VHH binders against 8-oxo-dGDP phosphatase NUDT18 (nudt18). Designs and how they scored, part 2

Target 1, 325 residues: 8-oxo-dGDP phosphatase NUDT18 (nudt18), of Danio rerio (Zebrafish) (Brachydanio rerio) (q568q0)
Amino acid sequence: MDSQSSILEENLEKILRGEGLEFDSVAEQVDPVTLRKNVCYIVGAVIFNSKEEVLMVQEAKRECYGRWYLPAGRMEECESILEALQREVREEAGIDCQPITLLLVQEQGPRWVRFIFLAEETGGSLKTTAEADDESLQAHWWDRKSPLPLRAHDILSLIDAGLKYRRNPWFPVTQPVDFPCHVVCQRLFLTFISSRADADDRLWLLMSNNNTSHHPRLPIVVSFRTYISKAVSKLIEDCMPSSYISVHIRGILGVQHNGRIPGKTDGICFNTLVLLENTEEGAEIGSPPSLETDCYRWQEVTNQGLKAKIIERIKDGSVLPFQSL

## First folded at step 6 (VHH; from w1 with G56R)

Design x4
Fold by OpenDDE, look of step 6:
Structure x4 (fold): chain B 325 residues (1-325), chain A 125 residues (1-125)
Amino acid sequence: as target 1 above (325 residues)
Amino acid sequence: QVQLQESGGGLVQAGGSLRLSCTTSGFTFSYYAMSWFRQAPGEEREFVGAISGSGRRTDYADSVKGRFTISRDNAKNTFYLQMNSLKTEDTAVYYCAKDIFGYSYGLTEEYFDYWGQGTQVTVSS
């Protein structure tokens, strides 16, 4: 095995396990993002008790005063995503929690990214009205059936996702990993599967060809003001101009974030699984779409075990959901 | 063009069985989770069940768990809803839906990009 191929395979395996890779692929000319200036991260928690009641908090804000929502809030400077989650749950609900897994990532661009966690109670006591403050009025375990004036109904799907995951986890536990990132970006695990009538599926990965001196690397796309998902589409449009290619963001394999240095490491890197599909009717595609640039190249995954693993992840949908709102 | 078409609906007595089919075209079927929904008169559409692209994973609403089974034949671009021990409350129009992300086991309708026209299932007393 070519040493380069082995390194690539190792890196792919790491990503598939939800681990991080060093962020070294972004040009130095890109300005770092700054929390609460040009990026905003929100954390939310779905927490169930032994009776499958969900932890709810009553809003103290004027705009939604008295309505109920999940514990959620904005990240602050110098905290990790997990620290932010724990802080918000404590502040709003009086409960200590431990995150189990990310359930869903939602985004409207770098200015609004929400991390929803499934978490478990580890201690504390429910916030009472006597403890009401600017964070919340009180907390309550909601049976999910009794009438409750909700701030918004979007939490219902989140609660359902949490319940569903608890009952039958459909993707590996995914936690943010501590890797510094300067920008909001995606490391693309961009796949194309070609099927042969009488043969095993072939799997292709799009690789960056920008640095010939280094081992093949997965492409990184940076998002500035637009939806994170659009960055992927743009890349495809630029390098594979075809009307018959559909781009499908399948989900997130990993989240890299540090947040320890304000204005420098406030970025986030999503390791994103993407599937390209040929939408041409009847087209038996034996090869991936042609590239119009030398900046990228297709790399076939020849390792049978790795190929199978990746294809299974795609077919099973065993990835962290990533939703553009 | 993506197409989904339900079939197999009809009238059945309580305690009976029906098998619904959803035939699909216009996309690589095995890459996507598929779901069944139903809508009773005057009610909101509700999740019935889902199956992963590989068919290895299934999920069901509590109301149908143990009675309904979802399967798929990727070679035929078709997935199925086997309904056993039918109840009058199962009366609804049943819809098949394509998952946009491949992971939406009974979440909201927002996670689905294409729907069938529906097939009527009526369970009589």
Scores: ipSAE 0.686, ipTM 0.853, lowest interface PAE 0.7, mean pLDDT 92
Fold by ESMFold2, look of step 8:
Structure x4 (fold): chain B 325 residues (1-325), chain A 125 residues (1-125)
Amino acid sequence: as target 1 above (325 residues)
Amino acid sequence: QVQLQESGGGLVQAGGSLRLSCTTSGFTFSYYAMSWFRQAPGEEREFVGAISGSGRRTDYADSVKGRFTISRDNAKNTFYLQMNSLKTEDTAVYYCAKDIFGYSYGLTEEYFDYWGQGTQVTVSS
């Protein structure tokens, strides 16, 4: 195996472990995103005590006054995602916490991303009504059974996911890693799996062509003024327009961000697992879709251990979910 | 076109057993988690259990743990719900559902894009 192939395999393993990679430059000229100007990141926490009661905060906002929700709020300048989480839980609930894992990444429009964490209490004391402020009136542990007037019911699925993960994790611990990024983008593990009745599956990854690179690189798609999910579909339409395929964003392998320099490092890179399926009826498809551009090529993953890990993530759904609202 | 079809419902006495099947077509079955839901008259559909594409992972609602078992046969594009120690509270229409992604996030119906027509299970005293 040559030096370029071994570097690629090493990088794929790092991404599968959630370790991240240095952010490669994008080919397009794109201005950096800026927190609070053209992107808004929200953090939210699912925290259980030993009785599996969930931490809830009573809203102080006029529109939802007195209703209950998970601790959640906007990231501020110069914060990492984890720092924002810890600050919001402390401010709204009085609780110190340590993140366990991301549970869900959500987008709503091109400028809004929410990070939901499973976390554990490490200190502090529940906020009382004597400490009420503009952020929250108080905090309580909810038994998930007693009637409680909720701000919105979207959190019920988040709480369920947190319980499920605590009891039987189905994807590796995934936390944001400290790598700067100037745009909102995705590094794509874009997969196609072909199989024969009498042989093992073959796995193909889409690789970008870069004449100056000494090794193949995974494609990067930028979501400037567009949804993350839509940016992926656009790439597929551009390079495979004649194919009858459906695009399935299976989830996120990792999140890269640091936010250290406002307006310069406010971006996020998602390492995203994508599965392509042939939608042509009756056809037995043994090869990946034809590419109608020289910007990309298909690379078969021949390392059996690496192939097995990637296929397992797909078949077991062992990835951090991503939801477009 | 994605198709899901349940079978195996019927009438059974409390304490008895019943096995449901869901046959599928129109997608690569082994890449997707599948779930069972049920709906009693006048109630919302509730999650019963799920199985990952490989069959390696399962999850069950607390009300059925230890009594129900989900399995799948990827060669036949079919998955099953074995229901043992049935109670009258298990009476419902049972639906199979395809996960939008790969293994249900949130155990509610919003994360499933295709549903079967349902099969009636009635547990008598």
Scores: ipSAE 0.468, ipTM 0.765, lowest interface PAE 2.9, mean pLDDT 86
Fold by OpenDDE, look of step 8:
Structure x4 (fold): chain B 325 residues (1-325), chain A 125 residues (1-125)
Amino acid sequence: as target 1 above (325 residues)
Amino acid sequence: QVQLQESGGGLVQAGGSLRLSCTTSGFTFSYYAMSWFRQAPGEEREFVGAISGSGRRTDYADSVKGRFTISRDNAKNTFYLQMNSLKTEDTAVYYCAKDIFGYSYGLTEEYFDYWGQGTQVTVSS
């Protein structure tokens, strides 16, 4: 019992540090995703200069010709997320950049994921109209005040997020880590906090109970047809009475992606922090919700330091934001 | 049921101070960031400020930074907007909102799932 708990705690600590975990064979029965065939990944960059101007690119595409947007584009085969970002920024803006952190992950079903980065300029020169091509017409540093015909106004919130993070980072630097995954999935940190008036908070994690594995594992959910957020809800519905359980995705603790083998390692594993709340009136706050299946079990986090860290992350919202579009 | 209720609005002279309160129920208050928004007549709703569930982090719109302070009392399920050095342009209906994802710093209204009914703040010259 002590050894299993120790392994779990170690794994939790790794993830909290932004490290990846090997993907267990649990998803081996699921067909791999293939980039640009049945899954689309987009990268976007929020880049500020010393004057807090934001790097914008003028669109060359017919549908939005002449309008301005953040450097953004689709990932290509055999590139990492970071490589894709750097490539797109270079192609569209003429600028070399270094990603600082993931700023926001957006998803529209399991087949469309957009990674927004805060990045910094490291070199290059702004793309001019003389250098216009199919990627973009030109690039400009926008003061965020002057009129600019935007392709879409959604970038304003992204820019604001970038600015806020730059001024006051509210979650640890989070970058994709190189771990192969064949599907788009979530490793779930399903947390339940039990508060006692006169005692320290207790933290529980929902673990998969696989009779074949002597080690407790974090549940992994594969999303095929539904929003990533809905996949979590489904899991909860399957394992406990859902009528009184509120599922709250708090954010992402990490992103695992390799992308080096097309059609094999094009998947993404999100380490997702989820908070479960019992909304039943009169429910005993001292214990996690009862499970209806033996496939899962509650594991209490007994390490005080780890418990405190996780609860702090929850309370402070110190996690990479996730948005379902 | 989640409920948010603002209070403390009213008429105040420019340069004056006002403290708004938002009382909440129906959820574990300390787990969620809370935000203030405001809407002036004929204008879009705008973010005013936010506070993390723990209260350790705050964020403010540039227009109110240095003048407004957000705080919270988790034992009372209440958070506050202290407004100092009020200006006529601060006249608006002020709304409190619950964050969906823990801490969204008021990025967009889509990150909020519950809103109060609002309280009117009028700053006279």
Scores: ipSAE 0.779, ipTM 0.897, lowest interface PAE 0.6, mean pLDDT 91
Fold by ESMFold2, look of step 7:
Structure x4 (fold): chain B 325 residues (1-325), chain A 125 residues (1-125)
Amino acid sequence: as target 1 above (325 residues)
Amino acid sequence: QVQLQESGGGLVQAGGSLRLSCTTSGFTFSYYAMSWFRQAPGEEREFVGAISGSGRRTDYADSVKGRFTISRDNAKNTFYLQMNSLKTEDTAVYYCAKDIFGYSYGLTEEYFDYWGQGTQVTVSS
């Protein structure tokens, strides 16, 4: 009893710290994904020098020839996400780097997932035009003010986020964790919060009912030939089909990936923070939505310290952002 | 069902002050960051500042830092923009917006899912 509660709380703390949790076997019902066959991962870096100038690379590709962008590229076989980042920055800019934190995870449907990092220079030398190749023409530090023809302006918000994080971090350092996964999936840290003016907030988490398990587990939802965010919405529609429930992916608590065995460990598990709201006008939001299945149950978080920590993360927006394009 | 309504705009002389309000309904206000944007004629919409759901974190565009203050009253589902030392460059329609991500890291409209109709602020020379 107390042992079950202690194990759950330890696992929740690990997820909140970004440490992840060993992957459950429930996802083995789906064939493994394969890098470059049915998944594509992109890494990109925001790196500043001591003058707060940002590392930029000049594109060699015909479509954007001569325009500038952040160092970025596709993950290759047998790489971790961090190894891909370090390789791309070295290849395109000539710079060695060490990641500080993820800044944003983006998805473009099932086509790709992109990981944007804040990182720091640790060595190397800036690529010159004499070293131009198919990867890039050269690299420069940009003062963010001088005219520079950009490939696209989407990176301006990412650069600003990098500066903001360096000066005053607003979410805990979040880096990918070395846990293998055979599918693209989300472990749902799915919250409902009762908010009444005359009472303290109460917090519930959705838990998976698994008759073969000795302890409660967070639900896992697999993304299948669609947007990662849509898979979460589908689970909610299936078990809570009320038209007055809205689903809000607040962000990512952690990212789990290994990549070591092509075709077997090319998947990623996102530990995602999700907030449910009752949108009915005039409705009291005193209890979580009714479940139309016995596959899940609501678990109230009664540990006051843990509850406060989770609610504070939600109220402060203190999570790694996740964007569906 | 989600509603955002700005008020408090008007005409003011340079160096003066105005306070804008944004009243909200249809969501649990205290769990979402809110932002102010502005748009001058012929220009793109510009980030002004943001406040976290708890009110503990604020962020401001460099152009307004030190002159503008964002605050919120979660009991009234309302947040505010106090604008001091106004300049003619501050003339714009001001919009309140609800953050998709809980606290925006970016400056672009795509990170916000609901917008008010706007309130005009005009700063005369």
Scores: ipSAE 0.493, ipTM 0.778, lowest interface PAE 2.6, mean pLDDT 86

## First folded at step 8 (VHH; from x4 with T28K)

Design z5
Fold by ESMFold2, look of step 9:
Formats: sequence, structure tokens, C-alpha cells
Structure z5 (fold): chain B 325 residues (1-325), chain A 125 residues (1-125)
Amino acid sequence: as target 1 above (325 residues)
Amino acid sequence: QVQLQESGGGLVQAGGSLRLSCTTSGFKFSYYAMSWFRQAPGEEREFVGAISGSGRRTDYADSVKGRFTISRDNAKNTFYLQMNSLKTEDTAVYYCAKDIFGYSYGLTEEYFDYWGQGTQVTVSS
């Protein structure tokens, strides 16, 4: 019964449940990110009424004046992600809301990250044209069938995802957790599965080496002026450049953000589930790829209950989707 | 080297049944969700249904719900589409596809990284 392994297992369970972990310092020396200077976060809401009509707002902005879209907007200083969501829905549609779950996290290079929520109406009244302002002209419930001039068609898949989640959720409710972070980064739940003909699969996790810690930790990779998804590939290239490995970002286990201190807590930590597969043909691989650095090591998950939970999440894809545009 | 190959297509009368198979290789099949899509002449591919890696979760397009069932045999690296009560509107090329996100919500074709070559299903009156 190794006490360091017990602490690791407890931390892994917290991450799998979406509870997150308090953010530690990172080994890399990068400056904190600053909202509206070098990061931009967007929130958007999919909200249905009892008739499964979706909440839409009519745009007031010049480039899309009169066109319709989901309630959406930029996060402001000193806001949590959830506070930004509730503020944007209230400002654009007149509706108070409560988040149900994140549906999708999207990135567009270093330009922005967008958080799409399924949410429910809790109060307020639809904005009318008498209340038109710079945020929006009005809001309506859309039956998803009648003609409506849309700002862009990307929202159709988001609306569909929201409807399907309501009918049959495929991942646990996932909401941002209130932990400060100074950079945009990922804590990697990075898995390798080895298979042999006559034995159960073995599960390995990549762990970070740290001289100052009494327990092993999951690696943290920082997204320095690049796509969040690209940071994972760079880690693989640095650690095991000679191996034939495909990298599969399965999705997000949790999102950590605080936003309380501008220029200091404007970052986000994503707890990301990653599956590595060996792509070599005609070779039996019973061990994880060789590591060409001392910064990391492989840890086999031997606790059968924990192993089963992790494998189940992978096999069923039961994680919040992440999309790089 | 990921390979997906559909089989079992053909000509069938309306009201009849047909079973499609998709055999796979080059990846750990049980760790990925799989989906069926179809494409009628002159149209875009449309989602038919999906099954999770374990087989415990399935989802179907409204147009086929109750008539089509998806199943998988992870020991054979194969999954199936059982098509019952076929209609002429079901005529299409049927494709199997591997989910990028492992059943996250990849109901749109751009969320799949590997596709089979397709098998023709023709439903006659």
C-alpha cells in the first residue's frame, strides 16, 4: 500500500469526477496571460423552452445586423466563466439562466477559446425591440424549422448537440471549477494501452518527475502563443520522438478558472484525457514507448477499480468535447 | 494504418431487411465509437447512428429510430447495422466511420477521421 500511490489515486479520482486540483506552479517560465491583451474567451448558451424551441438573439452589430445567433459574447475582467455566461444571456436576451453543463470547448488558434453551455431559463423576460441596444435588437424562441436569417450556420450543430444531450447525456455534467490559473495550459491525463493476446489490457499514465513533491503528478503543458491541442503533440515530440505514436485527444475531464485578479488569474487549466496508440505494424508492444528525457516516467495503473473507470471513459468517449478550428 | 471495410449491401424490396457489416483493423477497436452514415445520390452524407466503444450506448437519427439497430463484436473488430422495415427513402451508399472524439458528440461527418469506401443499399418498390 504505497502512500504516494494512494495520494495519486485520490487525485486521479478527483480529476475524473471533474473536481479538478488546485493549480500548482509550472516548470516553464512564462508570463501570466491577460484577458483582452493576449487571451480572449467567449461564452455561448444553448437554452431550450418546454417546446424544445431554442433561445436566439437578433444581432445589433453592423457586420451581421438583423441576423440571428445564439446568445454569446466575450468574457470581461474579474468574471468567472459562469458569471460571463449569465451576464451575456441577460444582456442579449433578457433571460436569467443556470448552466446545466458545458457542451463543447472550441479554440481558434491563439485568437480565442469559446465555451458553449447547455443552460436552463430561471427567470427574466425576452428582450423586445423596445429594449434594443448595442448588445442585441431582440430575442425569440425559435422552433428550429421556420426560416430565420442566421449570422452563421455553425450554431446548428451546437443546437443539435444541446438537444441530444438533454435527451441522452453521453458525458457527466461538466462545469468550470473555481481554481485560479495564470497561464493557458492542460493537465494531461495521458494514457497508453498495451494489449496482449492472452491477457487483459494494461493501462499506463505519463507522470511528471518533480524533486520537491512527495507524490507523483500529471504533466502540465502550457499553450504559449499556439493552439491548445498543439501543445500535447509538442510534448510527445519532445519525449518520444523516435516512436510511431498517434495522439488522440479524447476530450476534457474538467476546466479550471477563476478570473478574479486581472493579469494574474486570467488563465485556464484544462484537465485533458489523451490516448496514445502505437502505430507500428507487425510488432507486439507490451510496454509503453521509450522516454528520451528524464522529465517524465510511465506509471502503470494497477488498482483495478481505477483502471476500469479510466478505460470505461476512454471506450465510451464519456468526456466533454474539445474542438480545434 | 487504419482500415474500414463495409459489406452486406444489395438490392432489397421495401419492407425487407438487410444487415451491413464493417470490419476494421489498425487501431484498438473497442476503444473507439463507430458510426454509420449514408449518402443518397446528389446529397450530402447524413448520420444514421452511432455506438460507443463498449457497445453500451447507441444513438440513431430520427428517420431510422426503431427500424435500424447498431451492434458490435469487439472480439471480431466488427460492427453492424441491422436494417428492418426498409423504405425506398433508405436507398443510399452506407459508410462506416471512426469517431475522432470516441463518442463525444460526433454526429456531424467532420468529426470522424476514417471512413470506409461504402456499400450500396437499394430499396425497390
Scores: ipSAE 0.615, ipTM 0.835, lowest interface PAE 1.6, mean pLDDT 86
Fold by ESMFold2, look of step 8:
Structure z5 (fold): chain B 325 residues (1-325), chain A 125 residues (1-125)
Amino acid sequence: as target 1 above (325 residues)
Amino acid sequence: QVQLQESGGGLVQAGGSLRLSCTTSGFKFSYYAMSWFRQAPGEEREFVGAISGSGRRTDYADSVKGRFTISRDNAKNTFYLQMNSLKTEDTAVYYCAKDIFGYSYGLTEEYFDYWGQGTQVTVSS
């Protein structure tokens, strides 16, 4: 096997394991994003005690005063995503925690992206009303059954996801990794699968057509109007406009972030698993859609072990979920 | 065009069994998780269980765990709900649904882009 294929396959394996890769070159005229100026990241925690009660905080904000929610808040300057999580749980609930895994990445249009974690209590004491402040009034363990006035009901599915993951994990532990990025972008693990009756499926990956590199690379696409979903759809429209294709963001393979230098490392790279589906009735495609730009090319995955890993991840949905609100 | 059609519903005595089927077409069936939901009159739709594209992973609501089994036959583009030890509380219209993300939490309808028409299951005492 040649050195270019070996490097690509090694990098694909790292991405599948949730590890990071150094951020490849991005156009010099793409300005860095800045936390709380043009990006907003939110962290939230699902934490259970030994009775499977979930940690809840009572809101102090005027608009939701006295309502209950998961510990959650905005990331601050010079923090990693994990540091933000631990700080928010401590400030709002009085509890020290250790992250176990991301459970969900959400985006709300261009306004924010939210990282929901399953985490475990490692110390501290529940915040009491005597310790009430602008962050929260108090914290309690909730049995998930007793009536509790919630700020919003969206957290119920998050709590359920945390319970299900504790009982039977359905994707590998995925935590943000320490790699700086200056923009919000995705490294696309973008797949097309050709299927025929009575034949093995063939797997294709979209690769960057960068002739300055001695080895093929996965495409990096900078965010467009949202952190994740619109950028992927825009790329498909730009390079495959004549094809009847639906885009399925299957989930997140990894999250790269550093946050150490405000205004320079406030970006995030999402390593995103995407499946393209042909929407034409009766069509059977032996090859991937035609590309109407020279920026990309299709590469078939011929390494059988690697192909099997990727197909299994797709078929079993064994990836960190993503949701666009 | 994606199509999902349930069958196998009917009237059954408490303690009995039924097997529901969901036949599918218009998508790469083995690459998507599928779920069963149910809805009793006057109630919201309730998650029953899910199965991954390969069939290797299943999940169930607590109310049916140990009594219901989901399986799939990817060669026939069908998946099934075997319901045993039925109770009157299981009376509902049962729906099959296609997961748009390949696996989901099973709690929000935005995770499912296509739904069947439903099949009635009635459990008598």
Scores: ipSAE 0.647, ipTM 0.850, lowest interface PAE 1.3, mean pLDDT 86
Fold by ESMFold2, look of step 13:
Structure z5 (fold): chain B 325 residues (1-325), chain A 125 residues (1-125)
Amino acid sequence: as target 1 above (325 residues)
Amino acid sequence: QVQLQESGGGLVQAGGSLRLSCTTSGFKFSYYAMSWFRQAPGEEREFVGAISGSGRRTDYADSVKGRFTISRDNAKNTFYLQMNSLKTEDTAVYYCAKDIFGYSYGLTEEYFDYWGQGTQVTVSS
């Protein structure tokens, strides 16, 4: 019963459940990000009524005047992701809502990150044309069949994803958790799986080292003016450059954000599930890739319950999707 | 080196049945979701259905739900599309595809990194 191993396993379980971990300082000396200066976050909502009609908002902006879209907008200073969602739905549609789950996280290079939620109506009243303002003209439940002039068709796949989750959830409810973060980064739940034809798979996690005496932690990779998704490939290139590695970002286990102090807590930590495969011909596929640095080490997951849980998540694809546009 | 190959296509009368297979190699098959898509002439590829790596989860387009069944045999690195109660509207080239992310919401072709060459299914009156 190693108390260090028990703490690590407890922390891994928290991440798998989407609870996150408090954010420690990163090894890299990078300035905090600042909302509206070098990061932009967008929230959007997919909300269905009992007839499976989706909440739509008629745009008031000149460029798309009169066209329809999901309730969506930019996150503002000093608010959490959930507060931004609830504010945007109220402002644009007149509806109070409660999030059910994150449904999709999207990135568009360094320009923005968008958080799409499945949510439920909890109050309020649909905005009518009598209440039209700069935010929106009105709101309506759309049957998804009748002709409706859409601002853009990208939302059709988001609505489909919301309906799919509502009918047959494929990953655990995942909500942003209240942990401050000063950078845009990923905590990597980075897995390597070795197998033999007649033996059980072995599961390895990449762990970071440091010069303290506390237990090892999952690696953190910071994004600076680049795609969030590409930061994983850079880490692999830096610590495993001599290996033939196939990197498979499977999705997000959790999202951590606080937003309370502009310029200090405007960052986001994504807890990201990654599957690593060694494709080198003649390589020792029974062991993880060699590491060129002391910054990291491989840790085998020997707890059979935890191992089975992680493998099941991977095989079932039971993770929040992350889309790089 | 990832390879996908469909088989089992052909001519069938409306109301009939047909079973498609997709054999795979070059990746850990049981760790990835697989999907069927189809494309009729002059149309975009259309999602038909998906199955998770374990086989425990399936999803179908509304147009085929109740008539088509997806299954997989991880020991043989093969997954299947059982098509029943076929209609002339089901006429298309059917493609198998490997999910990049393991079983994300998976509804558009951009989420699939490898595709088979396709197999023709023709449903006649």
Scores: ipSAE 0.622, ipTM 0.840, lowest interface PAE 1.6, mean pLDDT 86
Fold by OpenDDE, look of step 8:
Structure z5 (fold): chain B 325 residues (1-325), chain A 125 residues (1-125)
Amino acid sequence: as target 1 above (325 residues)
Amino acid sequence: QVQLQESGGGLVQAGGSLRLSCTTSGFKFSYYAMSWFRQAPGEEREFVGAISGSGRRTDYADSVKGRFTISRDNAKNTFYLQMNSLKTEDTAVYYCAKDIFGYSYGLTEEYFDYWGQGTQVTVSS
């Protein structure tokens, strides 16, 4: 087994387990993001009690005063995503919590990302009106049936997602891992599956072909002006004829974030699973699409176990959902 | 071109059974979760159930749990909604939908990119 292939497989396995990878080669040419200056991160929590009531907070902000929402807020400098979550829940609801898993990642371009967590109560007491402040007026456990003036109805789907996950988790527990990143970027698992009648599926990964690196690397894309979801499409357009290639973001395998050094490590790296399909009629199903550049290469995953795992994740949709707003 | 086509709708008596089919084309069927939705007159479209690409995972609305079953035949690019113990309140136009991502568990309609034309299911008392 080529030493290079072994390293790749190991790295793939790490990512599939939700572990982070260090990446050195973020293009020196990209300016770091700075939290609250040119990037905004929001955390939100779906928390249920034993009665399947959901933790809600009453807004104190003028624009939505008195309306109810999930505990949510903006990340502050020098805190991890998890710390931010815990802080916000405490501040707004008076509740101590532990995150169970990321439930959903939402993005509105590279400058706005919201992390929704399923979390559990570990302590504290519900914030009362007597404790009202600029963060919130009070907190309640909502039975999801009683009328409640909601700030926005988008939380209903989040609550439902949380309930569903709690009842039947459909992807592995996914929590942010502490890895520094300077920019908002994606490490791409760009997959192509070739199916042959009566044969095992073949799995291909698109790899960066840097002459300088002795090891194949997963492509990393940085989005500065476009939606994170569109960054993948651009990469594909740059490396292969795009007219017959459909790009499908399947979800997130992991989130890397440090946030400890303002303006330096405020970036986020998403390990993103992407499925590429050739939609050309009569296209050879046995091989991945031809590349127009030498910047990338197709690497077949020959390890049967790894191949099976990746394909299973794709077919089962066992990935953290990603939403572009 | 992606196509979804429902079939199997009709009139059935309360307590009866009906099986809907959704035939698909234009995409790799086994890689995508598929969902059923329904819309009753004057009501909003609601999620009925979903099945993962592999068929290993299913999800159902509480209103249909225990009565409805979703299955799929990836070789035929078709998935099904078996409806048992039908009630008058199950009367609706039923739609099949393709998940944009891997498996959205029917979060919101925005997670679906293609829809069928729908098939009418009427349950009489």
Scores: ipSAE 0.795, ipTM 0.904, lowest interface PAE 0.6, mean pLDDT 91

